# Designs tried in a protein design chat: VHH binders against q9lxz3. Part 45

Target 1, 367 residues: q9lxz3
Amino acid sequence: MVTRRRSKKKKKTKRKKQSSKEKEKYQTFINLPCDLLQLVISRLPLKDNIRASAVCKTWHEACVSLRVIHTSPWLIYFSKTDDSYELYDPSMQKNCNLHFPELSGFRVCYSKDGWLLMYNPNSYQLLFFNPFTRDCVPMPTLWMAYDQRMAFSCAPTSTSCLLFTVTSVTWNYITIKTYFANAKEWKTSVFKNRLQRNFNTFEQIVFSNGVFYCLTNTGCLALFDPSLNYWNVLPGRPPKRPGSNGCFMTEHQGEIFLIYMYRHMNPTVLKLDLTSFEWAERKTLGGLTIYASALSSESRAEQQKQSGIWNCLCLSVFHGFKRTCIYYKVDEESEVCFKWKKQNPYENIWIMPPLNLIDLPLFDHRI
Key: E = the ipSAE of ESMFold2; O = the ipSAE of OpenDDE; V2 = 0.75 times the mean of E and O plus 0.25 times the DockQ between their complexes.

## First folded at step 24 (VHH; framework vhh_7z1x_3)

Design j2 (at its last look DockQ between E and O 0.22; V2 from the best seeds 0.00; counts 0 for: pae E 13.9 > 2, grease 24.4 > 24.2, placed apart)
Fold by ESMFold2, look of step 24:
Structure j2 (fold): chain B 367 residues (1-367), chain A 122 residues (1-122)
Amino acid sequence: as target 1 above (367 residues)
Amino acid sequence: QVQLVETGGGLVQPGGSLRLSCTASGFTFSSYYMNWVRQAPGKGLEWLSGITGEGGRTSYAKSVKGRFTISRDNAKNTLYLQMNSLQPDDTAVYFCARETGTWYTEYVFDSWGQGTQVTVSS
């Protein structure tokens, strides 16, 4: 369900249109008082904000300031048939279809800080890709199983970027591979297996407060601290998962959240208590918006917006032939959604666009 | 062995009310989401309502929202369905169903009661 809200206070200036291209009309609009200009700009969707920022330096500064505050994640869809890619901005309900020949044969592993980690299962190549700048940062090759997850701690442009994966789980041992920037090869670490079964797979990995949290398909939560080279399965009972069709995990400002999806129930949101490692159900998101996808998720503390996407859980869904998303208000009674179905984890992922979109090659600066 | 036993069905006039009960045994009742499902004559199964293990969240099919209320008493291991404003097309066998505790399965319900007949006829 999408909630839209509008201020009672309305714009008092005329909206800029194509027919207002005369120099005198442009000069009139650029002389708006600052508070009125900010009110007008705050009502614009991102595409119109970018177009408005090209009017003059005063409008550019106002648009960029408001744009930075209100930037929200985009959903990227991967085609398996023709290497096409679709970026979808749910706040504007607009898409952009792109072709990235750099990624031919690659699948997505993880998204963080505006970067994708991509893997080619035929060549064993691994690279970071920024779909907004088209920058590539290749990594050493690594063989990965089909269902093996890999995550990273921060953008590859940082000297602290660390890649993390669990390569094998046996009855006796668990094997972790890490790669730190500037290293020549992967580091392998072996730990005693403290999981109940060696067939556990990790479905969700989140980096928070310097450590990786890893959730298994059986609901066990494990911790890897790379600074201590320390691995352990966290004590206590995992959350109950009766009837769940899917699970997502995300982080916001050091807090960790789980989301369970059901066929006939509204989603359940849980918050991890970082001292007891117990999960507590949340009746409210407390102003947090969660953008959930199978490999990684994004979270933002957002205020009520014109788009109606705030204080909710956002999920990818197909409606007819259109790729879009659906919104759940955790703190409200909602009709059960029967349209959501578990998707292939490699078909889409949330990504955070860079803060300064106007200078990027993906966008037409002359709109 | 898991057992679910429905009671409270019967014959009612249109506009009337009934309260169905489902007594559970053989499992930790408060650990499972519970549901009501019905089957009208000559039709397939229709999901009606569900409730979380602790009873904090409920959900309803559009056909019964506003008329039916699901609840549970975990101390008595009992699930309830209060049905108001009954109409002839509510005539069906009503089943209590336990939601599966397993992840990644196609099955939604893993245990069912025998059902109780509700007939709405003037």
Scores: ipSAE 0.000, ipTM 0.265, lowest interface PAE 13.9, mean pLDDT 74
Fold by OpenDDE, look of step 24:
Structure j2 (fold): chain B 367 residues (1-367), chain A 122 residues (1-122)
Amino acid sequence: as target 1 above (367 residues)
Amino acid sequence: QVQLVETGGGLVQPGGSLRLSCTASGFTFSSYYMNWVRQAPGKGLEWLSGITGEGGRTSYAKSVKGRFTISRDNAKNTLYLQMNSLQPDDTAVYFCARETGTWYTEYVFDSWGQGTQVTVSS
């Protein structure tokens, strides 16, 4: 009776050492201390700041807190080769590249109140474009000469917006076209030509207090009142300074300024007397900063003497491979910058950014 | 035809003075910005001074500021350069140059005279 001792094989339960997968805490940039995050964000251009603000709530708060309310005009550079636009903030000395395929083939005509007037010479299309919102307001088609200037009175969102251009100057007649907001057609007005008989072209146009001021290449000033459908060439000596090869005209709170440029000297600033319609030289801009471009100019009254931008003329320049701007002081103590050169009028223009730039999809990455 | 003719150059001792003249013809003289430039032997062109069409504003290079004075007589179609306290380093051919520019081009000197030699030597 051989009692088969059943050897109870002790099943050694191999306790599977749960290898504590050390959750490698992927130190995501999300966990950056607030100070460090702010430091990083402070170095970002506005476009990247906006992008960064979409990452998370913490980043959003940091990005918004560091967004500087831009009170100064921005410079837009227009590429000749592609549909790219370079936006330059002179206050921050930062550039942002934008792409607007919808503006392919278009050139800039004018800028005011944060809007661009754009023209396509191939299709004769004219439209308002807001580069910050990408809003577009089409206008009736118009044929324009290459050197033809156009201006508008205010933002196209206003019912009072008026477009103005001189379409023809002949020996006997001047033809003006205007377009009111929501009009079906261009209004054409013809006036007797009272300009000097030396092939006058209009180079500068500004709108002020219901009137378009038009400066010719010879320095003659003409006025158009759209409400009265009245055209007048101002009497007197042309304000053009012999020897000047460039000028800018700008408006500020009803005042009209004319700036003559020189290669080797600081600019001359003239102010129009609206009573006598005479130009008077000014030694100071009275706290104004003028952002000047060939097609349009912006002006700002700075309440606070920000260090270095008082009574200044700001102009676009290309230095090496970088787009930037230079400041000319109007006062006699300023040094002349010899690096300024006359540029293609369609290559750049100043534009006023909106106050709520932060809220605008300017940098929508959907490209 | 646009013509510029420089005169008044010559030999002068250090510390001396010389007055250059440039007579313009073939264009409306008062409508143009005028310049004096010089070229020393073996050196490039150096801009010295400029004056507006009406003569109301002048500018000078650092090298000649306080010593040279540019002026013009539009009735005579003549540009002047008064040079005082001349130094040997001022030895050069001096040119009168008309300046012009368009919206699409840089400011350029589009017309030059033949130049006048100024030699400063003891």
Scores: ipSAE 0.018, ipTM 0.361, lowest interface PAE 5.5, mean pLDDT 82
ESMFold2 (binder alone), look of step 24: mean pLDDT 85; pTM 0.868

Design j3 (at its last look DockQ between E and O 0.34; V2 from the best seeds 0.00; counts 0 for: pae E 8.5 > 2, grease 24.7 > 24.2)
Fold by OpenDDE, look of step 24:
Structure j3 (fold): chain B 367 residues (1-367), chain A 122 residues (1-122)
Amino acid sequence: as target 1 above (367 residues)
Amino acid sequence: QVQLVETGGGLVQPGGSLRLSCTASGFTFSSYYMNWVRQAPGKGLEWLSGITGEGGRTSYASSVKGRFTISRDNAKNTLYLQMNSLQPDDTAVYFCARESGTWYTEYEFDYWGQGTQVTVSS
């Protein structure tokens, strides 16, 4: 009786280990909480904000919402070694580096209405440049001395734009050159020199209500009216004269201000009386903030309540390796907080940003 | 040629007073900010006081504030330093210095006098 041992074939049920590939949800930066995204974006300079806005719709919205409406002038630093430009926003205390190879060899001459006047001392080329749009408007060539100052009346996009410079001062004569928008050449005017004979150089030039105001290093104020082709030297001198620290002249809504800097005391602010042509010391700027640089100065009426910056003089300073701004209060209680040092006039300049800065391709991805 | 000549230095007892003068020539004196600086033996230069071109504003170092007074007579092209309550620590060579009127100079002061010795000793 051969007991047939039925070999029970154990069906090895191959449990398919479904390797749950846990889709490691790569937490892409795209899924950042809105608050964190905003926090990160808030720390970005404008250039990077613009770049970040191209990532996705959510980032775009966040970037745009955090873009500050720039109501104050920006400071441009000009590199001595390369064709790089540093933009500084004092309101945000942020820097942005720009590169303009088209401006190689150029130095700044003046700034107004968001435009730079740039000069190449090697080629004698002169051009307007908008650093925000990269627009360039070439001008006729002109030889300029290193210490020669130049100013313009308004944006070169205006048909009323006028360039002004004093090209020569001799014992007997002053030579002025002007260029009107769309002119073919410089207009030359020669006037009798009525300046005092003490090595007068023009250091500050501003345009107001159709007239160029020109301040000499000795404190003499001269006026040029292009419409009348008239030159006059005013007899009045500012009551206070500085030495080495320099001065700044600015215009605001038809008013002319002069700021004298001192090594060991607070600045003196003077306002020109346009009737008497006398300078009067001002203890207040009436709510103005003046952004001062050697070549040109900007002014802004600021509301006390919003910015905390009111009735101030803003100056660029280099502290160690850091570029920043200092604010001098223009009041009776102001104490000297900082020792002003004379700077190279071509190293920096204030510029007004456009209101539509957000819409401008300021930072072409090509850089 | 620009010249600055200091005078009035000398020996004085502690608590005494001295008046220094600096006579300027070769430039429009009233157009420049003028300074007094001193150098004590073995020490660096110390700024003491400054005055605007027309004399409308003055400034002082903390070390001399209340004791020294800077003034100028533009008609005489002369800068003054009245020093009162002098102390032994005030012993130094005193210089008048003109601040540069141009940005071309790397120096804050473009012209100096030869200096005058002030010695405060019992």
Scores: ipSAE 0.015, ipTM 0.296, lowest interface PAE 8.2, mean pLDDT 82
Fold by ESMFold2, look of step 24:
Structure j3 (fold): chain B 367 residues (1-367), chain A 122 residues (1-122)
Amino acid sequence: as target 1 above (367 residues)
Amino acid sequence: QVQLVETGGGLVQPGGSLRLSCTASGFTFSSYYMNWVRQAPGKGLEWLSGITGEGGRTSYASSVKGRFTISRDNAKNTLYLQMNSLQPDDTAVYFCARESGTWYTEYEFDYWGQGTQVTVSS
């Protein structure tokens, strides 16, 4: 009697303990600590990352987050002779060749926020192109000289998007043209020419903190503030001229860097002091990786990358008779790599891929 | 008219030394980066060394680093290559080349000398 009741209690308790252990095991498996889950997911190739994102909500969020962390800029090359372009992903060291006939006759002007600004010198047609989604956003026509640079402030999907170019520099005046998204026509502004000599060649343009910084081929730095319709030449010069072997200018988190490229030699990196406008040489990138081309640049903060690309400059330049991507060390701790492409360095540009990389393997199916 | 003229080539025994000179005219020499390039018999062009316009920075191919020294004298419009510890594999025509001055050209070097022959043989 009493013994019978004890037996039922023991059996019931044993079943609950066994069932609780199974539920605890199931809950423990899907509720892995964030650090452990992040470690597992970070070791997956992109294809496996995509498949793992379908497991549950926590895995989906972790997989998507790690895709963004591991995403690096891509280098895009455009063919001069057909309607093809090539995408190079340095993190996977892979190329993808694509065709887009609608861009026949166009050349690249600038890259920012995953968009390219494209120009056809025969029709004077200007458009934004997203090489990952293949979306196009046409802009009003504008005649541009061959060596004229044009830049934009942000993605064309923003009402704040502004196109900017310097159309002429005379002894007395400098003329700029701007275009706000959805405006009817280009706005022309004329300012007193404050350059010491009549320069009409701007080598680099970056947008940072609401203004365009424009570097001439002689190292003169100018600023255009669109909110104030204000143009001025800043007082500083880099300690060394940009040089006949070119330079790169980039922005990262509001800071402006100037990189003197000397073929076959380690580049010199300078940082602009935004209060004094003095340039100071940097002996290290501090973990920053800069991807630069003649038309634009991209940067990433200090990261631990599977591909081994960190704390270096990734340049698309001539090196030893080859058009190539070159990785330069700036200090003793940086990695040096060499890649080779047979492309004109003025026909290539770095671009950030979108956060949604799931559709990237489908590029081949769009051909 | 831009002109580059190399001199100083010749026949030398293995382990020997030669000094090549390249005299420049027709442009502001100190404003341009200069390079040495060689072509061995039946082979392609090989970049060897480069120097900035003011001479403050130099660069060398791994095949010649430690053995060759590039220098320039801007007062004499002359580029030099001191070659030490020469071996038969260094046999080639050596060219002086001016680095292109702009990003807009498709050529890395826009002007070349006619070359000077270096032959290493016992």
Scores: ipSAE 0.012, ipTM 0.355, lowest interface PAE 8.5, mean pLDDT 73
ESMFold2 (binder alone), look of step 24: mean pLDDT 87; pTM 0.886

Design j4 (at its last look DockQ between E and O 0.40; V2 from the best seeds 0.00; counts 0 for: pae O 10.1 > 2)
Fold by ESMFold2, look of step 24:
Structure j4 (fold): chain B 367 residues (1-367), chain A 122 residues (1-122)
Amino acid sequence: as target 1 above (367 residues)
Amino acid sequence: QVQLVETGGGLVQPGGSLRLSCTASGFTFSSYYMNWVRQAPGKGLEWLSGITGEGGKTSYAKSVKGRFTISRDNAKNTLYLQMNSLQPDDTAVYFCARESGTWYDEYSFDYWGQGTQVTVSS
């Protein structure tokens, strides 16, 4: 077996010093056919994948490639009463429990690029948290109304990261606060409230093509363009009907999708026409897999997977008295993917794990 | 005021059929998904069927799929439930229920009718 530790290749150390039979056995084991190697590696649990990656360079490259290609977004469930967090990988149907005491008193608000936005409504503390690395980026304190939402444009490690929040909605005005990377303080802007109907809150926020698209609980779609400091309500009212049991919004490659859930069966998928702002129903996802939750959504153009989670909607919804990960193909009935042990966790959110999760210190040290 | 009034219940023999109606007032009927729910004697509420605002999609509980048909007439503000092949286990009070539009509550029925009794016995 080839060791992973640094082996300095001595110039006098040649293959010719080893016996022909020993070299032949070593080469045969290492030189498994590529398709067979991929099949073997694809069936390994994470712990064994990491161990196998130490065999040789060819195995390392195959193990790392299969980890990146076969990973999916993870669903995080937050406990209402303690600092415990349940992570679920639907592609492997595995979960684990983690404990983050540094997040005591915080609520999750949004996720993007592997980062969570966390807010403490009692102390008004705001921070970014990466649950995979445990990195934390504190932000200036922020007051906001309880029923409003936040979002951000990209990882907080980027110099272009922009935080966006609607801090209050009154009869006449909407107050928006933004924070651009390297800013000193929050920028506050006040706009006319062009939203119809009282008691508007933002249900979903998506960042796409430099703009935040904001869906209200009343079905209005609004936008905020940070480059123009511009707010407006779009004229093409989405066809969300009062009485729908769920509404999710997501973005993929500049396209905006809205998903109406009806009794966990046969959801309606709409695509926004970005020129007319009219919604058009989609009968198929065209190979797109959408992972949706109330606070954030992830989307991927995935190839067919053995798990069966491909070209479908993966929704985090109630089923009975438990939040579950349920998936649909658009023209098929639902299948329950996972049920949590705890009843009614306070919130859940999808998050993308890092591309090289296994090479991070957190996972390397445990294996 | 939002009102939902069910009619069409009664006594029927096993294997028979009934058509329930629910007349709606006080809101834009075509904008709301509508549902039928029943409560058998000594049992909890059971969701039976639902229909979208324009009637394009329907859904049924397994216990009634293939026997019951939900429909609506938006010009008359009326929801219907056609019940075929009725059995004694279908004996219950049947309610018309309006579905709320929020995503966070799967069982968000905000307005209910008074109910109509259906009794299946020889």
Scores: ipSAE 0.011, ipTM 0.278, lowest interface PAE 9.7, mean pLDDT 73
Fold by OpenDDE, look of step 24:
Structure j4 (fold): chain B 367 residues (1-367), chain A 122 residues (1-122)
Amino acid sequence: as target 1 above (367 residues)
Amino acid sequence: QVQLVETGGGLVQPGGSLRLSCTASGFTFSSYYMNWVRQAPGKGLEWLSGITGEGGKTSYAKSVKGRFTISRDNAKNTLYLQMNSLQPDDTAVYFCARESGTWYDEYSFDYWGQGTQVTVSS
């Protein structure tokens, strides 16, 4: 009885090793730690910050949180060779390149309230331009000399906007032209020339409390009141006249400041006494920072003492190929910065950026 | 016509003193920043000192600070440079120079005198 041992063939169930495809979690930039993301975003120009904010919600939040409220003026550099503009934010030390082909052939005349006054010497066209919105407000044509200065009182969007310029200075007469918002023509006023005969050109013009203050290269201050159609030359001269080093005049909340630059000395700051019409040297700016350029200067009250930018004069400088700013402290014995040189007045100008820079076409994706 | 005329140069021993004068004419002297510049033999121009129109501020190069004093008499249309503790290295032609009153001038100085020779030698 041959007991047939039934060899139970153990079916080795080949457990298919499911190769756990390790989902290589493609570490997308989306999964960057928040700190690293913020660090990267903090290095982006505002334009790129805006672009980055469109990537995802997390990026958007990070970008918005790092958007610096620009409370300080920006510097615009005007190319001599092309229609390119460079915006420089001194607070962030960042540059943004802009292109405005519509301004081909134009030079800057003045800046105030976020607007540029632009002039074309070939066509005699004058216009307001907002570099942030690209808005343009044309003005009646006017012939201007190369050294002729022009100023305006406020943004052209205001019905109270007034343009002012001295078109002619002769031995006997001064001719002033003004343009009021929505006017059809320039108003011309002629006054007797009471300026001293020594080659007087107007170099600085500021508007304050309804009056244009006009400073000559010889240090004479003249006032024009448009409401009264009144012109007067003040008898006083600033006590310290530098000569070729340059001067800047600025207005802040009704106060007029004059800054004299020197080649080998620290700047002198003078404040106009509006009662006596005398200039007094100031050792302090009372918390102001003055952003000075040849055509126009801006002033800002700095709220945060922490930035170290207190009682400072800020000037554009070109060092080598790098555009930057220098700060002169008014209340401290500052070292004389020999890097500052007089520049072409039309090469750069300070401009106040709008508060809502993010929403502006300037940063639209099309650029 | 604008004129600047330097005087007062000469030979002086080391450690000696000299006073230079520059007489200005043809412009409103008090309205201009004035400078002293020198040129030593075989060397470039060196700025020494400057003074504001009314004389309220003065500046000096490191090389002459503490030894030289710039001053002006606007009533006499005259610029001065008092030089003390003179050294052989101070041997140069000294120039009075007016700074330009216009922004469009590429030159820092628009008018110069003919210069006066200062020689410091034992």
Scores: ipSAE 0.006, ipTM 0.271, lowest interface PAE 10.1, mean pLDDT 82
ESMFold2 (binder alone), look of step 24: mean pLDDT 87; pTM 0.880

